# VHH binders against q9yez8, part 13

Target 1, 342 residues: q9yez8
Amino acid sequence: MVEARGGLDPRRLFKAYYSLSPPVEEPRDIAYREFAFQLFDGDVYVRHIGFDSMEELLSYMAREAPKNAYYSVARYSLPTARSMEEKGWLGSELMFDIDVDSLEGCGEVLGDSCLSRGYKQAVRLVEALYRDFGVPSTLYFTGNRGFHVLADCGWCRRLGREERREIARYFTLEGLRLELIIPRPGRRGVRPAPPSPDDPGLRGWIARAALERGVDLSAVHEAIEDLLDDVRVAIDVKVTQDISRLARIVGSLNGKAGLLVARLGLEGFHPGDWLSPFRGEVEFRASARLEESRILGRTVSLEPGRVYSMPAHIAVLLQLKGYGAVAGGEVVVRAAAGWRPL
Below, E stands for the ipSAE of ESMFold2; O stands for the ipSAE of OpenDDE; V2 stands for 0.75 times the mean of E and O plus 0.25 times the DockQ between their complexes.

## First folded at step 5 (VHH; framework vhh_8cml_1)

Design C2j (at its last look DockQ between E and O 0.04; V2 from the best seeds 0.00; counts 0 for: pae E 18.6 > 2, placed apart)
Fold by OpenDDE, look of step 5:
Structure C2j (fold): chain B 342 residues (1-342), chain A 124 residues (1-124)
Amino acid sequence: as target 1 above (342 residues)
Amino acid sequence: EVQLVESGGGLVQPGGSLRLSCAASGFTFSRYAMGWFRQAPGQEREFVALISWYGGSTDYSDSAKGRFTISRDNAKNTVYLQMNSLKPEDTGVYFCAAKRGYLLYESPSEYDYWGQGTQVTVSS
């Protein structure tokens, strides 16, 4: 329990959480991973940290109470080395980042509608990775405004920057030469075969998008722009192409929203209090205006200077987002309460 | 051997509800999209509902929308069709179908495996 009288220090909340031995997921091959942490103190990044066991990692997190916690998608022979050459790269998981900021109309607060849209794209990405590339993957909520998809396979690990970039571009459709996938009808009466939902790759996706929109497969060209919009996945190519990218530790807290990095299933995503370890009712003094928004299943609006009563998981989120501060009450921190990996 | 076995069909009054189940075996269920089709006497087999391999996407026929819900339990290798507000026009043999991959659509030819079907009769 953390007392909110006189203000709520986010570091204290995070420390409380990490002190409870939370269900943090062990990175595979932990001894070969570089860890990085952003601390509340000066927002300092600490890199090139290594752990030999989950116990050591948890101990460190309990002690330091990081604002953000990361591990490298790469495995190294010497992960604590400062130079990349000395680290000895052994391979990297394939990582995709979907940020709702990339979605139209999703620029400001953590809204459920935007998260839902991001999630849908992430699910499609996971399904496409399997269908088109034969690669299983895992989906994570980043604890703020994005989703990570991690794929770990033998040939995936060995991919270089350029190959990874090309895979990413497959999903973003960057550089797409549509005429190679769906040839334009030529002379009257002579038309290429329409795309089929069973076609491999983007051609199949385009066909499926067409069917979903009720567009005749023979008339795909008339609606091609809309269909491409449906097929496109808004991933960050820079993240995917980086063999040394840092991923968030599952079960850790995101310092921007105070929510858990959570493993998700593909059946649905319903943001709620289970994404937060913070419980209780608190008083929140707003310092900024927030238009009516649905946040973690609750309708929230704020006017500057007003004090609101609200659940701690919402209040902490709003505080971290800069909308105000918890002014009173008690926050109960629970390590396992509500954790519901989908 | 691949098997799809439908159950849960029967006689129901208009406005009633049924829940169909399809138990799958002989293949990796979690990697297959599943669909429900129906066939009335003298009619062609028609699309009812589908669900992607992990259940992230669903689709329904116009007739089924708002009344039917498709779901799946990969741990049980089973796909379900909850049918509410049933109408006499919903009468027919309901078939479960499977195909590996992403969300499928209305064409029966897209599905690889089929059950034997279960009879649903809606009558007063």
Scores: ipSAE 0.000, ipTM 0.213, lowest interface PAE 15.9, mean pLDDT 89
Fold by ESMFold2, look of step 5:
Structure C2j (fold): chain B 342 residues (1-342), chain A 124 residues (1-124)
Amino acid sequence: as target 1 above (342 residues)
Amino acid sequence: EVQLVESGGGLVQPGGSLRLSCAASGFTFSRYAMGWFRQAPGQEREFVALISWYGGSTDYSDSAKGRFTISRDNAKNTVYLQMNSLKPEDTGVYFCAAKRGYLLYESPSEYDYWGQGTQVTVSS
């Protein structure tokens, strides 16, 4: 239990969480990974850390109570070395980052609806990775306003930066030459067939999107902008091409929202208190206006200067986002269950 | 209207065989992964077998491995479960399920459509 009288210190909440045997998932091949942390003290980014076992990782996190916790998508022969040459790169997983704030109308907007839109993008990506590349992948919520998809496969590990960039551009459609995928009729000597839902790659994907919209397969060019928007995934290409990229440790807390990094299935995503280890009722003093919004499954609105009684998981999120501060009450910190369907 | 209609259930002696069928209509069958699940009275619905939309990938529960075979015929919009060496523990209602997309999941909550089920009873 953490008492919230006289203001809530996020460092103490995170310390309590990590001290209670948090449900952190062990990264694969832990001894080959570089770890990095952002600590509350000094707000510093500490890199080039290695662990030989899960016990060592958990002990570190309990002791240091990091604001943010990461491990490398790369495997290295010497992960604690300061330079890439000295680390001995052995290969990297594919990582895709969906930033909810980059979606149309979602920048700087609190609320569950934008998370739902980002989730749909992430599911689209997971399904297409399997369909078009034969690669199973894992989907997780980053604990704030984003989703990551990780894929680890034999042929993926040794891909260079340019190959990773081209995979990412398949999903963003950057540089798409549509005439090579779905030729337009009217060229002399060309007799193109319309796309079929069984066609490989983007051609088949566009055909399936057309069928879902009730668009005639011979008329896909007439609806092409809508169809491309149905297949495009809004990922950050720079993240995917970066072989030294850091992934979040599943089960750790995100310092921006106080929410768990959570493994997700594909059946739906309904933000709620299960994303938080924090429980209890607190008094929250608002310092900024928030228009009526659905936050973690609850309706919330704020007027500056007013004091509200609210659940701890929402108050911690709002404080970390700068909407005010907890002024009283009690916060109970418990190990949260992982992601759960509604 | 989406429908999944299971058939082929019945009463069988231990060691016997049954072939379940699930006929799909109202959606484009070739775009869906398919699964078989079963439920005994008073128990949770459990995963039995899964097959990818193209038929090339399959998974089985521990209890089904080596005894059951899932297959599909996209031209007939039908998924099958061949059950051999049946045991009394296999008794239950068998459900066909469909999930749009390309991944195989064992959790029932991931499936979009469900059939009404067909009873399989294995008694001495």
Scores: ipSAE 0.000, ipTM 0.110, lowest interface PAE 18.6, mean pLDDT 85
ESMFold2 (binder alone), look of step 5: mean pLDDT 87; pTM 0.883

## First folded at step 6 (VHH; framework vhh_8cml_1)

Design G1 (at its last look DockQ between E and O 0.01; V2 from the best seeds 0.00; counts 0 for: pae O 14.5 > 2, placed apart)
Fold by OpenDDE, look of step 6:
Structure G1 (fold): chain B 342 residues (1-342), chain A 124 residues (1-124)
Amino acid sequence: as target 1 above (342 residues)
Amino acid sequence: EVQLVESGGGLVQPGGSLRLSCAASGFTFSRYAMGWFRQAPGQEREFVALISWSGGYTDYSDSAKGRFTISRDNAKNTVYLQMNSLKPEDTGVYFCAAKRGYLLYDSPSEYDYWGQGTQVTVSS
């Protein structure tokens, strides 16, 4: 444990955390991954970094205390090469990015309600990958306003840009021809079979959505827009189609919120202090207004110029978001504050 | 060669029950909706029940509702018709039929394959 007193420099806090040898998840085949870091100093991005071991990675992170830390979803024969051709692409995990910014009513504040909605969509995605594609995946909180889903399978790794885009479109429902999935009544004496929850693909998901809404399966057409909204997953297609995309290192901190990149289960997501390595009670001087919001399980409101007593994990988050600064108190930085890598 | 073979028919008293089976071969059974039809002497073939390819949807004629149950086992390539509370009016030759796709039909002319039929006689 490391204690920080007085005014808090974000870099100092991050440095303290990474100096404790925190539980960071080792990327599979680490020696074949490209690493990238955004540093606090000038917000500089450092790319094309390679490590041969977890020890080297942790040492680097401890030394440099990055604001953001990334690794490639791709495996390369030469990760440190500057060009893709020279890197020698060997395959990439399939990555999906869900940002709560895409959700209606979700503003800039990191509210629990928005995170919960994002999480729900992420879970839908994970379930669909498994049910519809036979692909297991892992769900991560990005440490700010999004979720990553990573799928790693033999055929997944070999997918090109267009194929990945098509998979993404399956989830976004872009270009969906509904008549091919749920046919309309045609000739006299002919009727389409209502969708069944046991049906494969989107048809089954539509049926399941109908059941959840209490819509009769024979009346799916009447509620189809609402049902499609339930089925649709708001992923960033650009992220999915990019074979050279960077993912956040699990166990690293997100520089925008000071929260952990954390692996999540499917049983639920309850934001709280376990997402932060920062502990203690501090004084926080607000510099901006914040309407009453629930953040990491705490109701928070701010008026400019006022000083508040609050937990460090909230204060650091608010500071990084530009709502003010820690004015006093002690922050205890812990490597194992509640999250553990698998 | 495509084959549909019905079985389970026979003589039963009013109020009795029968279970018909139809064994399919020669085509991808799981891609076809299945139906049961019946034909009484001197009458046209009429719809009795249908089941979607997945088994997730079933439908019945008005006369069959509440008394008959259609089901299928895709692993066995078989469709069934459980008939309860049988009436003399239910007497006839029962046919199983197969139709490809997601569209369902009440009309016999729309089905692709047919069995030879099994006789059901309800009489006191």
Scores: ipSAE 0.000, ipTM 0.219, lowest interface PAE 14.5, mean pLDDT 90
Fold by ESMFold2, look of step 6:
Structure G1 (fold): chain B 342 residues (1-342), chain A 124 residues (1-124)
Amino acid sequence: as target 1 above (342 residues)
Amino acid sequence: EVQLVESGGGLVQPGGSLRLSCAASGFTFSRYAMGWFRQAPGQEREFVALISWSGGYTDYSDSAKGRFTISRDNAKNTVYLQMNSLKPEDTGVYFCAAKRGYLLYDSPSEYDYWGQGTQVTVSS
């Protein structure tokens, strides 16, 4: 049990979490992965680390209590080698990154509404990967302001940078030549068939978006800007191109918000205390203004200099984001196998 | 409020090079596709080059292809046009233009914002 008294030390909280059987998921083919960590001591990054087993990984994380924890989307024959050439690349998963702060109107906005927007895009991406490419994928919350979609399929492992770029551009719609997908009626009496929800690819997605909006399928061009915004996914193409990209270890904590990297379903995303191992009530002294926002399912507003009673999971997030510091109260860290005192 | 300011124009001899810059302010530059257009005396504005908001896709008019290169630096809110092997036919006022979104257009009627232009003169 960690008792909070002034400026809570994130290292102690993370150490407690990793010491209590954390719900960390084993990365597939763990012995072939490069691991990397950002440590609290000196804020240093450590790379080229390998583990032969989940036991070794968990022991390392309990000992080092990393601020951030990662593994490679690549499989390597020698993941601990110092150079990429010596590592022996065996293939990489597809990874897609949705950074909520890059969405229009969401930069530097603290609150759940932008997370909901990012989640919606991430679900669309998962569904489109399956429908359009036959690729099942897994959706993760990054523990802060983003989502990752990860796909591991036989034909995708050896794709090069250009092939990965083309897959990513399919989702961002960058460079789309709409007339090739949905031709306009021509002046020579040409009447192209309207899109159908059963059409493959982007054409089908546009039709389904039109039906959801109540737009007549024969008139999609009249609403095309809105429809394209509905089907577009704002992923970072450079992340998807990068065969050496690092993914976050599921069940680890994100150092920017103190939230779990969590596997998500497609039926909804409702941020709340389940994203945090931290429990209890604390006193929080604000040092910055926060306009009324929904944060992890709770309405929060802050005036500088005021002291607020609030749940620990929100206070830890606010402190890590620089809005103030925990000034008193009790923080309990929840273990994966149920509540356990520290 | 919105400004697009071109610079880098001037007088060059045939075969010479110029690098045009367009500094943007008053809008979120990284959300806009950018284009370069030019206008010779007595002519309409014609498409020269375009670039997607991320810089990942570019296209050129037939007359510019192989000689001109469009690029952008989203950290500096600036789009560039490197013009090589200049010909007298390239003479005109060069405008940068911005269109919100990820779709690409070579028609000036699709663009939302325009600069005031910078003069490029190629003469023997």
Scores: ipSAE 0.000, ipTM 0.342, lowest interface PAE 12.3, mean pLDDT 86
ESMFold2 (binder alone), look of step 6: mean pLDDT 86; pTM 0.868

Design G2 (at its last look DockQ between E and O 0.04; V2 from the best seeds 0.00; counts 0 for: pae E 19.1 > 2, placed apart)
Fold by ESMFold2, look of step 6:
Structure G2 (fold): chain B 342 residues (1-342), chain A 124 residues (1-124)
Amino acid sequence: as target 1 above (342 residues)
Amino acid sequence: EVQLVESGGGLVQPGGSLRLSCAASGFTFSRYAMGWFRQAPGQEREFVALISWSGGYTDYSDSAKGRFTISRDNAKNTVYLQMNSLKPEDTGVYFCAARRGYLLYTSPSEYDYWGQGTQVTVSS
């Protein structure tokens, strides 16, 4: 429990979380990974850190209480070396990043509906990786306004920058030559076969999107812009092509929202207090206007200068986002989704 | 002198109820989180319930959830444990404990002050 008079102290809250045996997942092959952290003191990033065991990682996080915590998608023979050449790159997982702020109309909106849109794209990405490339993958919430998908397969590990870029462009549809996938009628009286939902690759995805919208498969060109928007996944190509990219440690807190980095299933994503270790009722003084929004399953609106009674997990998020400050009440810190006996 | 004095224990039939009280003195009660622990013969102390300093948050062990309710009255410097639907496995000595600060813990080693305990026996 932290008394919240005169505002939150995020460092104290994060320190309390990491001291309570947090449910952090062990990164695979932990001894081969470079770790990096953003610390509260001076917003400093520290890199080139290695751990031989999960115990060492957990001890570090309990001691340092990082604002953000990361590990490399790469495996290295010497992960603590400062240069890539000295690190001895052994291969990298394939990583995709969906930034909800990049979706149309979402950069201005703090709300669950934008998370739902990003989640749907992330699920489509996971399904397409398997269907089109034979690659199983895992979906994560980043603890703020995004999702990432990680895939670790034998041929994936050795891909270079250019191969990774081409895979990413398949999902963004950058450089798409539609006429090669769904030709328009050519000569008079000659009609190419329409796409089928059983077709491989993008052609099949376009057909399935058409069926979902009730568009006649023989007339997909009339709705093609909407269909392409349905199929496109808004990933950052530069993230995917970067073999040295850092992923977030699952079970760590994201410093921008105070939410858990969480493994997700494909059956649905319903933001709520389970994404936060923070509990209690607080008084929150708004310093910025928030149009009515659904935040972590609750309807919230703010006018500057007013004081609101609200759950601590929403107040922590709003303060970290710059919408105001906690002015009173009690914040209790727990391991995600409840108190864990020690 | 810090004192925590439990009362309300006794013998009860399975399915019965008891209300434990813990009267505190010698410290600023409203600045302390409170917990209830129990100990069966030959066993370590086991977490039962906790409550934040303001009473705004409570938590329970898996065995206590849905049957026990912790509460506090800061004006009377007293914490309570309402125990319903008692089972023979609830038998033991129940201890009240206090910890200064904002963190909530289920480990007995983290608590600063302890009562002498009150016996609860659930037997037919």
Scores: ipSAE 0.000, ipTM 0.153, lowest interface PAE 19.1, mean pLDDT 85
Fold by OpenDDE, look of step 6:
Structure G2 (fold): chain B 342 residues (1-342), chain A 124 residues (1-124)
Amino acid sequence: as target 1 above (342 residues)
Amino acid sequence: EVQLVESGGGLVQPGGSLRLSCAASGFTFSRYAMGWFRQAPGQEREFVALISWSGGYTDYSDSAKGRFTISRDNAKNTVYLQMNSLKPEDTGVYFCAARRGYLLYTSPSEYDYWGQGTQVTVSS
């Protein structure tokens, strides 16, 4: 329990959480991973950290209470080395990053609608990885405004930057040669077959999108731009092509929103208080205006100077986002606030 | 075979109380989040309450909040819904549902198993 009298220090909240030995997912082959942490103190990044066991990692997190916690998608022979050459790269998982900031109409506030849209794209990505590439992947909420998809396979691990970039481009549709996928009828009366949902690759996805929109498969060309918008996944190509990218530790907190990095299924995503370890009713003094928005399943609006009674998980989020500060009440921190690693 | 069997429904006057029970079998109960949903005539099934596998976390719909309490006994493979201060608008068939995993959701589509439901009628 953290008393909010006089204001809540985010570090204290995070410290409380990590001190409870929260359910944190152990990175596979932990001893081969580089860890990095952003600390509250001066927003300093600590890199090239290695752990031999989950116990060590948890101990470190409990002690340091990081604002953000990361591990490398890469496996290294010597993760603590400063140079890539010295680290001895052994391979990297394939990582995709979807940020809702890339979505039209998504503002600064962590709105449920934007998260939902991001989630849908992430699910599309997961499905495509499996269907088109034969690669199973795992979907994570990043604890703020994004989703991570991690794919781990033998051939995936060995991909270089350019190969990874090409895979990313498959999803962003960058450089797409539509005429090769959906050829137009030729002048000589030869009509290509319409795309089928059973077709491989993007052709199939376009067909499926058409069906979902009620577009006749023979008329795909007439709605092609809309269909491509449905098929496109807004991933950060820079993240995917980087063999040394850091991913967020599952079960850790995101310092920007105070929400959990959580593994998600494909059945749906409904943001709520289960994404936060913070409980209780608190008083929140707003310092900025917030238009009516749905945040973690609740309608929230703020006027500067006003004090609101609200749940701690919302208040902490708003504070971290710069909308004000918790002015009173008690925050109960729980290690198992509705989420556990699988 | 997975089974969820609801009980405890009935006719009650406004302001009254009911306690619903749902007995689970055929799966590892302690690994599942449990939820209560309800469906009024002509309406869609709506979320009422959920509880995590351990019982350490609960959530409620706005309508249920402050009036209903969800709990569970993992030793008995049973989830409960204590309903107080019942209103006519609470009338409907109440369903018990189970979800595999540790993530909690309020959408009916997120749940794997369902009971047959128990009728709750609040009427003067």
Scores: ipSAE 0.000, ipTM 0.230, lowest interface PAE 14.6, mean pLDDT 90
ESMFold2 (binder alone), look of step 6: mean pLDDT 87; pTM 0.884

Design G3 (at its last look DockQ between E and O 0.01; V2 from the best seeds 0.00; counts 0 for: pae E 18.1 > 2, placed apart)
Fold by OpenDDE, look of step 6:
Structure G3 (fold): chain B 342 residues (1-342), chain A 124 residues (1-124)
Amino acid sequence: as target 1 above (342 residues)
Amino acid sequence: EVQLVESGGGLVQPGGSLRLSCAASGFTFSRYAMGWFRQAPGQEREFVALISWSGGYTDYSDSAKGRFTISRDNAKNTVYLQMNSLKPEDTGVYFCAAKRGYLFYTSPSEYDYWGQGTQVTVSS
């Protein structure tokens, strides 16, 4: 329990959480991973950290109470080495990053609608990885405004920057040559068959998008841009192509929103209090205006100078986002707030 | 109103360089692939270069490869064409074009918006 008398220090909240030995997911082959942390103190990044066990990692997190916690998607022979050459790259998981900032109409507030849209794209990505590449993947909420998809397969691990970029382009549709996927009817000759939802790759996805929109498969060309918008996944290509990318530790907190990095299923995503370890009813003094929005399943609006009674998971989020500060009450910190690692 | 305004054209000697710019307005620039085309007198408009919405993908005509570089700044809604080692056969009006979406074509008919063009003359 953290008392909000005189205000709440985010570091104290995070410290309380990590001190409870929260259910943090152990990265596979932990001893081969580089860890990095952003600390509250001066927003300093600490990199090239290695742990031999989950116990060590948890101990470190409890001690340091990081604002943000990361691990490398890469496995290294010597993760703590300063140079990439010395680290000895052994392979990397394939990582995709979807940020709701890339979505139209998604502003500064962490709105449920934007998260939902991001989630849908992430699910599309997961499905495509499996259907088109035969690669299973795991979907994570980043604890703020994004989603991570991690794919781990034998051939995936060995992909270089360029190959990873090509895979990313498959999803962004960047560089797409439609004529190679959906040939246009020639002036003279055999009309190509319309795309089928059973077709492999993007052709199939385009066909499926057409069906969803009620577009005749023979008329796909007439609506192709709209269909491609449905098929496209807005991933950050830079993230995917980087063999040394850092991913957020699952079960850690995102310092921007105070929410959990959480593994998600494909059945749906409903933001709520389960994404936060912070409980209780608190007083929140708003310092900025917030238009009516739905945040973590609750309708929230703020006027500067006013004090609101609200749940701690909302208040902490709003504070971290710069909308004000918790002015009173008690925050109960729970290690098991509803999320569990596999 | 959609506008594409080319600039940077001019007279240059063989072997010289020019940098063309195209300022876009009236549409969401970051959602469009951009292309450069050129048209010599009495000739058809031909493909020179294209760049994807993010700038992560580029393509060039055979003539342009190795000499020309297309780039873009989405923050400035501008696409560029750096032309090096210019040749007399590069002479023509250069057009900036925008294409909605993420498909890439070399055919002019595939592009939605066009600039008025800028004259490039390579002559000794």
Scores: ipSAE 0.021, ipTM 0.408, lowest interface PAE 6.4, mean pLDDT 90
Fold by ESMFold2, look of step 6:
Structure G3 (fold): chain B 342 residues (1-342), chain A 124 residues (1-124)
Amino acid sequence: as target 1 above (342 residues)
Amino acid sequence: EVQLVESGGGLVQPGGSLRLSCAASGFTFSRYAMGWFRQAPGQEREFVALISWSGGYTDYSDSAKGRFTISRDNAKNTVYLQMNSLKPEDTGVYFCAAKRGYLFYTSPSEYDYWGQGTQVTVSS
């Protein structure tokens, strides 16, 4: 229970959350992982932390109430070592990052619409990893403006930087030589076979995208830019090729929006109060203008200097985003029952 | 012509089990995602479970998680729903649905084909 007069202190909200048996998912092979945290005090970044058990991790998070909480995609024989040479790399998961702010028209624009676009990109990636590489993967909301896709398979773990780069470029289409995948008809009436939805790799993927649009498979070149946009996934290749990358701890809070890092299914993504442990009605004093936007399933607009009554989960998000501060009311922090990540 | 025919419904006591089947014809079954939906009297159809065309991905509603299992047999063009630990609130008509493509949806409006439904009644 946190009283909100004179503005919320996000540290106290996060402290309350982590003290109430939060629905944090245990990272696989926890004793092999390096952990890192960004703390509220001084905004300090702490790394080279290891835990032997979930109990130790939860105790740390309850005590420190981190702003952001991470674990390595790498497994190390000695994850607490200060030098990378001493850590003893055992392999890394494949990680893909979709940053909604990098999507066209989605910069610092708040709103569920851009999250939906990022989600569709992430689902596309999950499906293609399975279909084209035989790799099952897990989709996560990062608790702010992004999605992670993580894949952990035996052959994936020891892939080097170049192999990871080539996997990532398959999705970004960087360096795509379309004529090698789908040749154009020749000037002398030569007619290469059109792509089929059963073809492997990008050729089949482009054919399936064409069928979704009602484009004749023999005429894919006439719509090729639209088809490539349907296939392309906007990931950062450098993130995927980096074997030392950090992933967010599922069930932790993201310090930029106060939302849960959530495991997602592929059936849809509808942001709402289920992404937040914060409840209650509060008074919010706006300090910045927000044009009408759909935020966590609710239409919101703000004029500087005005006070609004709103649900706590939206107010906390808006305060962390710098649109104002909670000026009154009560914020309740709920245990995870009924709103844990899927 | 596309047909989806559900079977395996019936009257069951609370805590019991049923297995629903959905036999498909008239389309290339292995290229369709399949879903199960249910409808109680006076209510809208609600999502229960879905399965990808290959069977490699499944998902469930909150009420079905841990109790129901969706599966498919592409050689037999059939989707199954194993329902365990049944409760009175599971009562309703269960529909099989098919969606062409590789995307998965919980909204009934996104599905291309529907069966006529099979009644499941959970009561003492």
Scores: ipSAE 0.000, ipTM 0.112, lowest interface PAE 18.1, mean pLDDT 85
ESMFold2 (binder alone), look of step 6: mean pLDDT 86; pTM 0.877

